# Ledger of designs, part 7: VH-VL binders against GMP synthase [glutamine-hydrolyzing] subunit A (guaAA)

Target 1, 190 residues: GMP synthase [glutamine-hydrolyzing] subunit A (guaAA), of Methanobrevibacter smithii (a5uk20)
Amino acid sequence: MTILVINNKGQYNHRIQRSLQYLKIPTELVPNTLSIEEIEAKNPIGLILGGGPSIEGAGNSEEYIKHFDIPILGICLGHQLIAKAYGGQIDTSNTESYAKVEINIVNDENLFSGLAPKMEVWSSHKDEVKSIPDDFEILANSNLCDVESFKHTEKDVYGIQFHPEVHHTPKGSTIFENFYEICKKRCNND
Key: E = the ipSAE of ESMFold2; O = the ipSAE of OpenDDE; V2 = 0.75 times the mean of E and O plus 0.25 times the DockQ between their complexes.

## First folded at step 1 (VH-VL)

Design n4 (framework fv_narsoplimab)
Fold by ESMFold2-Fast, scan of step 1:
Structure n4 (fold): chain C 190 residues (1-190), chain A 124 residues (1-124), chain B 106 residues (1-106)
Amino acid sequence: as target 1 above (190 residues)
Amino acid sequence: QVTLKESGPVLVKPTETLTLTCTVSGFSLSDYGMGVSWIRQPPGKALEWLAHIFSDDEKSYRTSLKSRLTISKDTSKNQVVLTMTNMDPVDTATYYCARIGWYDYSSGYYFDYWGQGTLVTVSS
Amino acid sequence: QPVLTQPPSLSVSPGQTASITCSGEELGDKYAYWYQQKPGQSPVLVMYQDNKRPSGIPERFSGSNSGNTATLTISGTQAMDEADYYCQAWDSSYVVFGGGTKLTVL
């Protein structure tokens, strides 16, 4: 019933928790230093890996990605951590930028349900995923970034490079609602 | 070329309301992830965080002073305003505004540019 | 209320290493930031995210954060480094500063 938000020390991790609370989705913001056993004790139905300033500061996030079989959504740094964990390549963007960006949704199943064909999002990018891992598919792209969103072909593991938790992404709450539906369906079918 | 400048200095009588304005340049208060904080320092004492406001109008206040503080912004004037009610001589301090921000907007709360500070004296 | 504890003063001779500590439970899972303040001046950021140096800050400044203690280290300390130093940490909804350390270079 509860989605855990992993605090990767980014400015907006508390906004993820608040967005979920306003949607009446049970949630808890937890440090990225918790052990696997401590995460398991909380019986989450899904994990959201929040944004942060560096991969080096991500604590146990890569271990969580590799260990847990419940749905996972990575936001900004979390998106990059998922790519890294599965063998993708991360490198600096052509230019450091932050902007309101129009993304093109190429697959509107599940995470992007109700949002196709495009949405406006807020993105800050210095680094980006340059090549996706094996067994991943692109869900959205933009003029600034080839991999705005991706998912594992078999697992409920999703990444988004942008921030759905800020007011500058007007339809960002729909992404959280869609992820919650993914978590509930997985829980009910297991 | 980022600058912040506080209004004042100000002399306030006990029980009156303090109003301080921070005027910023070199960035916009509507820019994604940008924020401004107010921090004070009584003579010879430590820095004390008071309040912040972000571009999306998200606000936070020091718990012990929350009932006395209001922070707001006017993006067209590039100004952040702090009001503090029921001033007391112990509130005498240099008041700073400072930018909360890092270019990629994921670093958390730290202050990369500070105003010069303004002296607020509370006396009868 | 969260508290970050710093020694109130530290004295070193020119050329020696100064180590300023900052302790608090917040530092076990949060970044430390450091500010230098000279008399009559505004604070200046000298270290961010535990160990990253802003542009313009000399290489002799370094930082660390281990357990519940962050440390600002100044190697080859110079007279110009004499100042008050404040550590800072944040949580999602608040900012906390240390009590400050007065560094004297004599």
Scores: ipSAE 0.007, ipTM 0.528, lowest interface PAE 9.5, mean pLDDT 86

Design n5 (framework fv_narsoplimab)
Fold by ESMFold2-Fast, scan of step 1:
Structure n5 (fold): chain C 190 residues (1-190), chain A 125 residues (1-125), chain B 106 residues (1-106)
Amino acid sequence: as target 1 above (190 residues)
Amino acid sequence: QVTLKESGPVLVKPTETLTLTCTVSGFSLSNARMGVSWIRQPPGKALEWLAHIFSNDEKSYRTSLKSRLTISKDTSKNQVVLTMTNMDPVDTATYYCARMEYDDYGSYYYGMDVWGQGTLVTVSS
Amino acid sequence: QPVLTQPPSLSVSPGQTASITCSGEKLGDKYAYWYQQKPGQSPVLVMYQDSKRPSGIPERFSGSNSGNTATLTISGTQAMDEADYYCQAWDSSTVVFGGGTKLTVL
């Protein structure tokens, strides 16, 4: 019953793993170059796509998004990769973000359970999702970014533009706990 | 324009605690694109990483020395401080601080692009 | 802590290609960085993220990283390239340096 963290080589990927370990959620940090067969062999109940330098450096992440039916959470670059994989548009924002940001939670089901109406998060990005894919809905927004979080309308595929794994996002652990609950429910139903 | 400078040089007696200060210029320690590492090099030997501090105050340490090392920053003074306890003659080395720059997302490392001049720490009785 | 292994020394003739290797378990799954250090001087970053050159580093410097081995390649080696070269990687939240390679141009 393991959640795999896909290492997209961003500075906080190791912190995602540590956050899960502190919560006693079984996890392994794996390179983004693993084949689909190698990921399947590890029998994960969920995938977290970590942050990283660029879409070009994301390895096999888009293949993972398109292939797997288990729950997926994309963080920062992972959020943008999910948008790209489903046909959304990513572009440079008018101002880059390296700040604490207050997000407005517009849908508190599942991923944001217990966190509404507002949450302080750490944002560290220049690019953002400009248009969401057709089969997605917005879960949170802010004054700096229209799409702070989204989910697929039918699949357990979630994105968050901010970093729940850093100290500057004080309730970030709740997002990981909520994602684990999503993964367990999916696993128990299959 | 961007510079880092280590305090010292210093003479330390065995069992004493070493304190080194890195003063940075040309960037802020609150800048999410920047972090600072401490590295040492014994005379004629290899570089050895000691500790790193991120702008968000997250810290990491060389595992073998973790119990002896503390890294902290004072953003108002533009300084990063390394403390190392129970000094031994084998700890004699040139100690460097170096800046780590991150990408546009703050998500990946450009490497240690600017280094201080280094400071000689000699441990002898 | 992971170990990065470099040959302690390498000699090349002027104008020839120098290939300095850095070996570590699954190193190709991490980014590799390279530093040049001349006697009495601080290290200088000469290659970052496997294969990218910092501004001011000559085009004859290139890098690669796959499997267990990262390589810094210096084509048309010049006398000014004589130095100690260190590889570096991040392993989770820690930094690891290789043991260094002394490049001599003879």
Scores: ipSAE 0.007, ipTM 0.527, lowest interface PAE 10.7, mean pLDDT 87

Design n6 (framework fv_narsoplimab; at its last look DockQ between E and O 0.05; V2 from the best seeds 0.00; counts 0 for: pae E 9.9 > 2, placed apart)
Fold by ESMFold2-Fast, scan of step 1:
Parts: structure tokens; sequence; C-alpha cells
Structure n6 (fold): chain C 190 residues (1-190), chain A 125 residues (1-125), chain B 106 residues (1-106)
């Protein structure tokens, strides 16, 4: 019952792996260049797409998003990759975010269970999702970004623009715990 | 081959700031997967974790003391520094620095495997 | 912060099995670690990730972790095993230590 962390070349991808290990969640950090067959051979119960410097450097991440039906969580660049894969719009933010931000949790089911109504998070991004894809709903927003988090209305596909894996996000581990519960529930219902 | 050595011992007056240095040998603080924690133990009492720093400057602090603690590293000197403000007699303890190894590519070794000898910090007027 | 509770003391005769417990809410959902500390010395890791022994630690040391309780078991306890034992777990990136158990071998 392993969750794979896809390394999109950002500085915090290894911290995602460490966060999962603190929670006794089986995990492996893998390069974003693995084939679909190589990912399948590892039998993951979920995928986390890490942050990175650019969409162009995301390797096979978009193919993973489109191919796999297991739960997926996108962090920062991963959030934007999910939006792109499903036809949403990404553009430069009016204000570059590199600070602690208070987000408003609009829907606390599943991923944000136990975290409503507000959460302090750390953000480091210049681009943001300007238009969510069809069949997605917003889970959280802030004064700086309209789409801090979203999910597919029927699939277990989640995005968060902020970084739960850094200590500047004090309740970040709860997001990973909640995602693991989503993965276990999906696995047990298959 | 791995050794960690705390500065001191030191005597600190109440309200003053404590500064401790951990000198590391046998690995570079810039090497991926390395990290160092500060852990203290008051005489006859339990171990208390205080702060940690990783090779990538990821830092964490004991929640109850975070406003008083600063951890930093100097990779050119291969040293980790702990600063603790507003010292009180209850902060009297043996302070240890300890290595926390983590191989994020091929394995998981995140535990305190190498400890310094400890240094006594006494807080009194 | 999460609290890990250990019995403050435990006495066993040489050759007997010592079982040192560490209790915490849903501790079995986290990895447990164990450290041995003798008077005037730094702690030494004796068990990691619930049940794994570091190189150099005798086979008579074993561990388990389930539900709310982690246990360090020392079979055929020897006089040299007399020490304080501390359990430890992670709360995210922070380490939490138990209160310690003084093992006396009499």
Amino acid sequence: as target 1 above (190 residues)
Amino acid sequence: QVTLKESGPVLVKPTETLTLTCTVSGFSLSTSGVGVSWIRQPPGKALEWLAHIYWDDDKSYRTSLKSRLTISKDTSKNQVVLTMTNMDPVDTATYYCAHRGYDFESGYYEYFDYWGQGTLVTVSS
Amino acid sequence: QPVLTQPPSLSVSPGQTASITCSGEKLGDKYAYWYQQKPGQSPVLVMYQDSKRPSGIPERFSGSNSGNTATLTISGTQAMDEADYYCQAWDSSTAVFGGGTKLTVL
C-alpha cells in the first residue's frame, strides 16, 4: 500500500516523502521520467505530484494524471499540472506569493477534514490557476489566490497550490493523513 | 568516523541568551539527507527535543519553545548553532547535538544514530 | 504536543524477559524508536522503525508497535542491559520522547 511521490524537480519534493514517512505511510520518491508501465509495476495506491520550476520540466506527469485512476494529489506545480491536464487555465498571478497565507476552507470533506474554517499555509509560486476545469470544484481560496485548492467532482483528484510539506504550514501533516485515508478507502472499495 | 561535539560547558544568567555550537566531523552538512537536532536533558529527567536543521535548511522547532529558539548552520565551518533567548533556571540541562540520517532515494534511516557527548548548561544568578 | 507514557521503573532478574512499554494515542500508526542511556553517557539507539535493530545491538532485543502501545522486549536480560530506556516517535518533523523507564537488573 505505497503512495508514490513524483519528483518534479522542485526543492521540496523530498520533504513530501519525509512527511509521509513520519506518518508511517509507505512511500517512494520516483523520477518524473518513469514510464506508465514502470509506475504500474510499483502497484501504488495513490500518486502525489510534487512541485517544480516549470510545466515544461514536469516529465510524464500529465500522462500520469490522464492514465491513472487511483487518487492523485498535486502540490504547487502538481496542482497546476492537474488543471492543465483537464483543460483549465494557468496564468501569472497579480501578486507573486512567497509567504505565509491564510486560506479559507470552503469544503472540508475528505482532504480538508478537521482543518476548517481557516488554515495557515506557505506558498511559493508566480503562476496560479485562473479557471478551473470542467467537473472541478474549489475547496479553498485566499485573498491572494481564488483557487488555493480544488478537486474533481467525481474522481479522487485533488490539487493544492500551497506546500503542506514545509514547517511553515503547521497543519500540513493532516492533509497527508487525509489523502492516505482517501487512498485506503479507494483501495478497500476496489 | 562521524563525531559531533558541543561547545561549552557554559554558565548563563537568567534572561540572557544561550548560544551553543555543534562541530561536525565525518560528513558535510551540505550532503543530501543529513540533518542535526538539538536535544536537552535536565538533571535526572527525560530527553526533550528542541530543534532540527536539514542539509537544505529545512528547520523545525519544539512548539512550546519556538519563539525562543533559532537553529542555523555554517557549512564552511561544518557547524550547527542553537540560540535560545530569555534563559531561566528551568533550562538548566545537558544539551546534545545528534545526527539524523535520511536517505530519501534508496532508504529510510531517520533516527538519532550519532550523539555528541553533551554539554552542561547551568542557568543561575 | 503528543505525550508518550512509559512506566518509570521496571525490575527483572538476570535471564528473565524485560518488556518496556510506551503508550500514546494511535502510536501504532507511527514508527517507534528506542534509546538506551547509561549514567554519564549519551543515548544509544537500540531499536528503530518499531522492530528493526541497528548493527551491533544483540538479537535478544526486539520490538513491536500496535494500537496504542509500543514495546521493547529484552529476552535473557543481562546486567549490562541495566539503563534508562526512552521511546521516541515523530509528530510530523518534531521528535517526541517518552518519560523514560529505569530498568534494574537484580
Scores: ipSAE 0.319, ipTM 0.752, lowest interface PAE 3.5, mean pLDDT 89
Fold by ESMFold2, look of step 2:
Structure n6 (fold): chain C 190 residues (1-190), chain A 125 residues (1-125), chain B 106 residues (1-106)
Amino acid sequence: as target 1 above (190 residues)
Amino acid sequence: QVTLKESGPVLVKPTETLTLTCTVSGFSLSTSGVGVSWIRQPPGKALEWLAHIYWDDDKSYRTSLKSRLTISKDTSKNQVVLTMTNMDPVDTATYYCAHRGYDFESGYYEYFDYWGQGTLVTVSS
Amino acid sequence: QPVLTQPPSLSVSPGQTASITCSGEKLGDKYAYWYQQKPGQSPVLVMYQDSKRPSGIPERFSGSNSGNTATLTISGTQAMDEADYYCQAWDSSTAVFGGGTKLTVL
């Protein structure tokens, strides 16, 4: 019952793994260069795509998004990669956010269960998702970013632009717990 | 100005436990993104990374030495401490502490931008 | 534990180009870092993220990383460049150093 964290070379990827370990969720941090077969051999119940400096440095992450049917959560760069993989648009934000931001949760049925209507998050990004793909719905927004989170309408594929893995996102652990519940429900139906 | 200074030099007998303290200044051990590593270099040999500690107290150790190493920090004293148990003559080396910075553009904890001057640890009976 | 292999030594004359290699399986999929260490001194970062120079490092230092090999290149090599050079990469949460290359400038 392992969730794999894909290391996209960002500052906080080890923090994602540590957040899961604190919650006693089985996890492994792996390079973004593993082949699909190497990922499959680990029998994961879910993938978390970590943050990173650029889409170009994301290794095989887009391939993982397109291939795997297990739940996927993209954080920061991972959020942007999911949007790109499904035909969404990425652009540099005119507002470089460096501090805590309050997000509005517009759908709390899945990833944001128990967190509505608003949540304080740590936001540190320059590139953002400007438009979501047609098969996605927005889960959260803010004054700085229209797309703080989205979900595929049919698949368990989620994106968040903020960092739940840092101390400056006080309720961030609930995001990881909710994602683990999504992974467990998918596994129990198999 | 960022500075790091290792305690010592020290003479240690085989089987004893080594304790080294790195005193830092010019930055806080609690600053987001900051970490300190210990790296050693036996005489005439290559650099060997031993351990690191992050600002949030997360830790990592060289796999082959993990059972012998403990790293910790005291943020109020600006100190990072390494202990290494069961010392052997092959552990004779210069031991460095090194600052690992946050690179704003890349966001990676991946390079050692400031090093202490190093301290000689000699293991001899 | 992954291994980064460097040639033990390299000799060049002043003005020549020195190319120091660092070999490791799929190293091009990782970022490479380079440190210069002169006798009796602590290491100094001279290249990061494959090809980026820290401030204060001359433009004659350049770097590349592709496939299994990272390369530190010093053009117009000067006597002051005589040092040991170490490559470094990360294997998950652990750092790995190469064996070092002694560059002699005669």
Scores: ipSAE 0.006, ipTM 0.485, lowest interface PAE 9.9, mean pLDDT 85
Fold by OpenDDE, look of step 2:
Structure n6 (fold): chain C 190 residues (1-190), chain A 125 residues (1-125), chain B 106 residues (1-106)
Amino acid sequence: as target 1 above (190 residues)
Amino acid sequence: QVTLKESGPVLVKPTETLTLTCTVSGFSLSTSGVGVSWIRQPPGKALEWLAHIYWDDDKSYRTSLKSRLTISKDTSKNQVVLTMTNMDPVDTATYYCAHRGYDFESGYYEYFDYWGQGTLVTVSS
Amino acid sequence: QPVLTQPPSLSVSPGQTASITCSGEKLGDKYAYWYQQKPGQSPVLVMYQDSKRPSGIPERFSGSNSGNTATLTISGTQAMDEADYYCQAWDSSTAVFGGGTKLTVL
């Protein structure tokens, strides 16, 4: 019952793993160059796609998104990769920012369960999802970004632009806990 | 062999700023996964985590003391520095710096595997 | 900040089993770490991630964690095991220590 963290070479990918470890969530940080078969062999109950410097360096992350029918959480670049994989649009933000942002949670079900309607997060806005793909809904927005978080309407596929794995996101652990619960539920139903 | 050594004043007056230095050996402060924490222990009392600094300069602080604490590192000197402002007698404690150990085989499993000998800092007029 | 609660003291006879508990909110869902501290010395890691024993730690040391209670067990307790023991867990990026348990070997 392991969640794989796909390392997209972002500076905080290790912190994703660390955050999960703090929560006693079985996890493994793996490179984004693993084949589909190698990922399958690990029999993950969920995937977390970490951030990274560029979409070009995301390795097989997009393929993972398309191939696996398990819960998926994308963070930053991972969030954007999910959008891309499903036909959304990614573009450079109008105002690049790397700072604390207050997000508005418009749907507190599932990933944001138990969280207040507003929360402080650490977000980077070099690139962002400009339009969500079909069959997705927005879960959170901010003054800086209309799509701080989204999810697939039918699948357990979630994206968050901000970084729950950094301490500047005080309630980030709750997000990971919620995702883990999503993973476990899916596993138990299969 | 990993070693950590705390250095700094052993006596500080109330309201003054404490500056402690942790000199490390046997590992690099720039090595991925490496971090150093400061932990204090008042005489006869429990351990209390204060602050941490990672190899990538990410920092964390005890919330209740965040406004008073600053942690930094100098990789060239293999030193981590902790500053604590507005010292009070209640801050009298043995101050430790500790290495956060990790498991390379299984991932980043953080624990305090190596500790300095500690330095007793007394806050008194 | 979450609190980890330990019994302040525990006494055992040599050869007996000592069980030191650490209780805290949601501790069952977190990894517990244990440190041994002898008088005048720095703490020493004796258990990590609930039940993993660092190299050099005797096999008589074991650990478990369930029901929001972590337990450090010392079987066949020896005089050298007399020390203060601290449990520790992580709350986000914050390390939280228990109040410590003084283990006396009679």
Scores: ipSAE 0.123, ipTM 0.714, lowest interface PAE 2.8, mean pLDDT 91
ESMFold2 (binder alone), look of step 2: mean pLDDT 90; pTM 0.912

Design n7 (framework fv_narsoplimab)
Fold by ESMFold2-Fast, scan of step 1:
Structure n7 (fold): chain C 190 residues (1-190), chain A 124 residues (1-124), chain B 106 residues (1-106)
Amino acid sequence: as target 1 above (190 residues)
Amino acid sequence: QVTLKESGPVLVKPTETLTLTCTVSGFSLSTSGMGVSWIRQPPGKALEWLAHIDWDDDKSYRTSLKSRLTISKDTSKNQVVLTMTNMDPVDTATYYCARISYQWGSYSYPFDYWGQGTLVTVSS
Amino acid sequence: QPVLTQPPSLSVSPGQTASITCSGEKLGDYYAYWYQQKPGQSPVLVMYQDTKRPSGIPERFSGSNSGNTATLTISGTQAMDEADYYCQAWDSSTYVFGGGTKLTVL
């Protein structure tokens, strides 16, 4: 019951793996160049798409988003890659975000269970989702970013613009725990 | 003004453990977005990254040397400590500590300030 | 992790343009950094995030990074630019340095 972390070449991808390991969640950090068949061979119960420097450097991530029917969580660049894959718009932020930010949780859904109504998060991004895809709903927003988190209305596909894997997101581990519960529930009900 | 200063220079015998201390000034090791790496350079050769520690105590190591390396920090003393076990003559090098400066929007972090370097000689 | 390859040496005359290359598989997907090191001295950051200059670095230093090659370009090269130049990249788990290029200004 492994969650694969897709390495999109950002500084924090190894911290995602470490956060999952501290929670005793089985995980493996894998290159974003693996084929769909190579990902399938690892039999994951969920995918986390990590942060990275650019959409152009995201390897096969968009193909993973479109192909796999297991739960997917996109972090920072991963959030933007999910929006792009489903037809949303990404552009440069009106305000650059490299700071602690208070997000407002408008729908706690499964991902934000135990975290509503607000939480402090660490943000480090220049681009953001300006327009969500048609089949998505906003889960959280802030004064700095209209789309801090979103979810597909029918699929277990989640995005978060902030970084739960750093110490400066004090309750970030709860997001990983909640995502693991989503993955286990999906696996047990399939 | 930001400064980093390595302890030493030091002479180490083969099989002994190396301990180096980096003392920082002009910033706090608990400052968000800051971290410190250890980098070495054998005489006449290239720079080689060894280990890193961030403000939130996240640590990483060069894979080939991970079993020999430990990095830690003492925020009250503003010091980063590197320990390297089982020293060999091939480990003779100038050892640097350098600050990682986390930059907005980059997903990448330069070594913006370097210590003066300290010569570690491994010989009997 | 990409292996970064630099030419070991490069010679230019004063006033000429020096172009120092750093090659690695899909290096353009990572940010490249450049450090200048003079004999007996610590490295000094001269270029970060492919194209950005730190405060105090002259405008004649510029950078690029696309495909497999990052380049540090020094226009109007001066005697003071004589040094070893190292490229560096980060790929999420480790920091990788190139082998260095010795720039001689004759």
Scores: ipSAE 0.015, ipTM 0.566, lowest interface PAE 7.1, mean pLDDT 86

Design n8 (framework fv_narsoplimab)
Fold by ESMFold2-Fast, scan of step 1:
Structure n8 (fold): chain C 190 residues (1-190), chain A 125 residues (1-125), chain B 106 residues (1-106)
Amino acid sequence: as target 1 above (190 residues)
Amino acid sequence: QVTLKESGPVLVKPTETLTLTCTVSGFSLSDYGMGVSWIRQPPGKALEWLAHIFSDDEKSYRTSLKSRLTISKDTSKNQVVLTMTNMDPVDTATYYCARVTYEYTSGWPYYFDYWGQGTLVTVSS
Amino acid sequence: QPVLTQPPSLSVSPGQTASITCSGEELGDKYAYWYQQKPGQSPVLVMYQDNKRPSGIPERFSGSNSGNTATLTISGTQAMDEADYYCQAWDSSYVVFGGGTKLTVL
């Protein structure tokens, strides 16, 4: 009944855990060095891949993305790791994003339920997804980034380039609530 | 149910340090998303927020008073303590502690759903 | 440095509608909250997140927030509603209160 937060060593991973705890969502922040067997032993209903300073520092995150069939949400670096794992392209943004950004929500099902048509978010990233993988669709875009959010067309695998876990994203908690609902539905159907 | 109570009333001389204690009941200072704020109101004037502390020990202070304010908590005693240095007659006010309902760091705004009775702090020679 | 501006006073007759406004840049993208304070008493939350009433607050209290202006509306105003009303918002990592509005009934 637990959602595991994978610590990719970014400055906001502890805030993801704190946001979930505030929402009464059972959670644990775990190192990105845990084996697949160690993750499985914790019986998670979903995974959140946190932000971090580099893809090279992401530990076993790509292994987790490829192995697990439970819902996965990637935040910032996690979003980029999902794109990379599925064959998308990541490259340096034209301008480093470190600002409040208004995103346009083009698909408000599931992850963005209750948030359309627009949302203020905090971005803190230098790289972005330039090309989405096959079998993915864009959920949100902005004037600064074409792929603010995406999802797999058949799997519960979601990415968001921005940070829902900081106070600069006023409605960020709704994204965590929506992800928890996705996880509970999947758990009940299995 | 939920109650908060400030220590005092207090008489303070100019340049002295004020220490106020807020004792809470009906919730725990270790509950995630919960916190306590200190708010003051000079006679006949508006409410002025001073500081807050959350269960995870995150603290915030009014910018103009930051150098004078310290907030801390003792979870085992269910108490929050505010210390304010170098008191001046203009600091004379009713001081309230109040529960914060939402945690700002989670992206939610915060507001005050339960208030203490208030305690009068008089700064006079 | 953010400021929430309220009219300092408002007078209505019993049974009439009172509309108390609160204006500030913070309200364009932040929630408004309202507190009622009677003489010698602690403030009481009467409206949260723009338009939600706490348990025990009469249905005649309603709220809105549009553009940079939040409004607390009291329909069928009663003598017991006479009080100071304060709006509140948040910005960055701190709280800002309005200057207060003294509502006089009759």
Scores: ipSAE 0.006, ipTM 0.500, lowest interface PAE 9.9, mean pLDDT 85

Design n9 (framework fv_narsoplimab)
Fold by ESMFold2-Fast, scan of step 1:
Structure n9 (fold): chain C 190 residues (1-190), chain A 124 residues (1-124), chain B 106 residues (1-106)
Amino acid sequence: as target 1 above (190 residues)
Amino acid sequence: QVTLKESGPVLVKPTETLTLTCTVSGFSLSTSGVGVSWIRQPPGKALEWLAHIYWDDDKSYRTSLKSRLTISKDTSKNQVVLTMTNMDPVDTATYYCAHLDYGDWYSEGAFDIWGQGTLVTVSS
Amino acid sequence: QPVLTQPPSLSVSPGQTASITCSGEKLGDKYAYWYQQKPGQSPVLVMYQDSKRPSGIPERFSGSNSGNTATLTISGTQAMDEADYYCQAWDSSTAVFGGGTKLTVL
């Protein structure tokens, strides 16, 4: 019952692993160069795609998004990779974000359970999702970014533009706890 | 105004442990988005990054040296401490502490303010 | 760790453009930073996040970063620009410096 964290080379990927370990969630941080067969061999119940400096450096992440049916959570770059894989548009933000941001939670089911109506988060990104893919719905927004979080309407595929893995995102651990619950429910119902 | 100042200079014998203190002035080390790195430069050679401490006490280390390095902070004294074990003459260098302003795309910020540096000499 | 390669030295005449390169695999996928170091002094940040100048750095300093190469460009180079220049990037939580380029203006 392991959640694999895909290392997309961003400064906070190791903190995702640490956050899960503190919550006693079985986890492993793995390179984004692993083959689909190598990922399958680890028998994960969920994938978290970490942050990174660019889409071009994301290794096999887009292939993981398209291949696996287990729950997927994309963080920062991972959020953008999910949007790209499903046909959304990513472009430069009107303002670069690298500060504390207040997000408005518009749908508090599953991933944002217990966190509505607003949440303070740490944001560090220059690009953002400008157009969400078909079959996706917005879960959170802010006055700086229209798509702070989204979810596929039928699949357990979630994106968040901010970083729940850093201490200065209060209640960020709740997002990981909620994602783990999604993974366990999916695993038990399959 | 932010300033950083390294302790020393220091003479260390081979196999001994080095301890350096960086005293930060101008704001608290617990301020969100702030960090401090230690960077060294052997005489006539390139800059070499050693270790970093974040405002929330998270840490990172140069992979080749991580078994020898410990970085910590004392927020009440506004100091960052670097400890390096098993010193060797090759570790002779000017050691700098440098302030980071986090806030860029997924990477740490720039080393915008540097201490004056302190000479560490390793000899018998 | 990724290696950042700089030419060890570069010479230009006063008023000419100096272009100092920093090469690394997929460096354009990261932010590049540049530091100027004069003899006996601490390094000074002269360029951050590829192309942004700190306050006090003249507009003749510019930067770019794409593909495998970041470049610090100094237009109308002056004698005061003579120094060692170091590029730097982050690989996750670890920082890497280039080997440095000694810029001579004469």
Scores: ipSAE 0.014, ipTM 0.528, lowest interface PAE 7.9, mean pLDDT 86

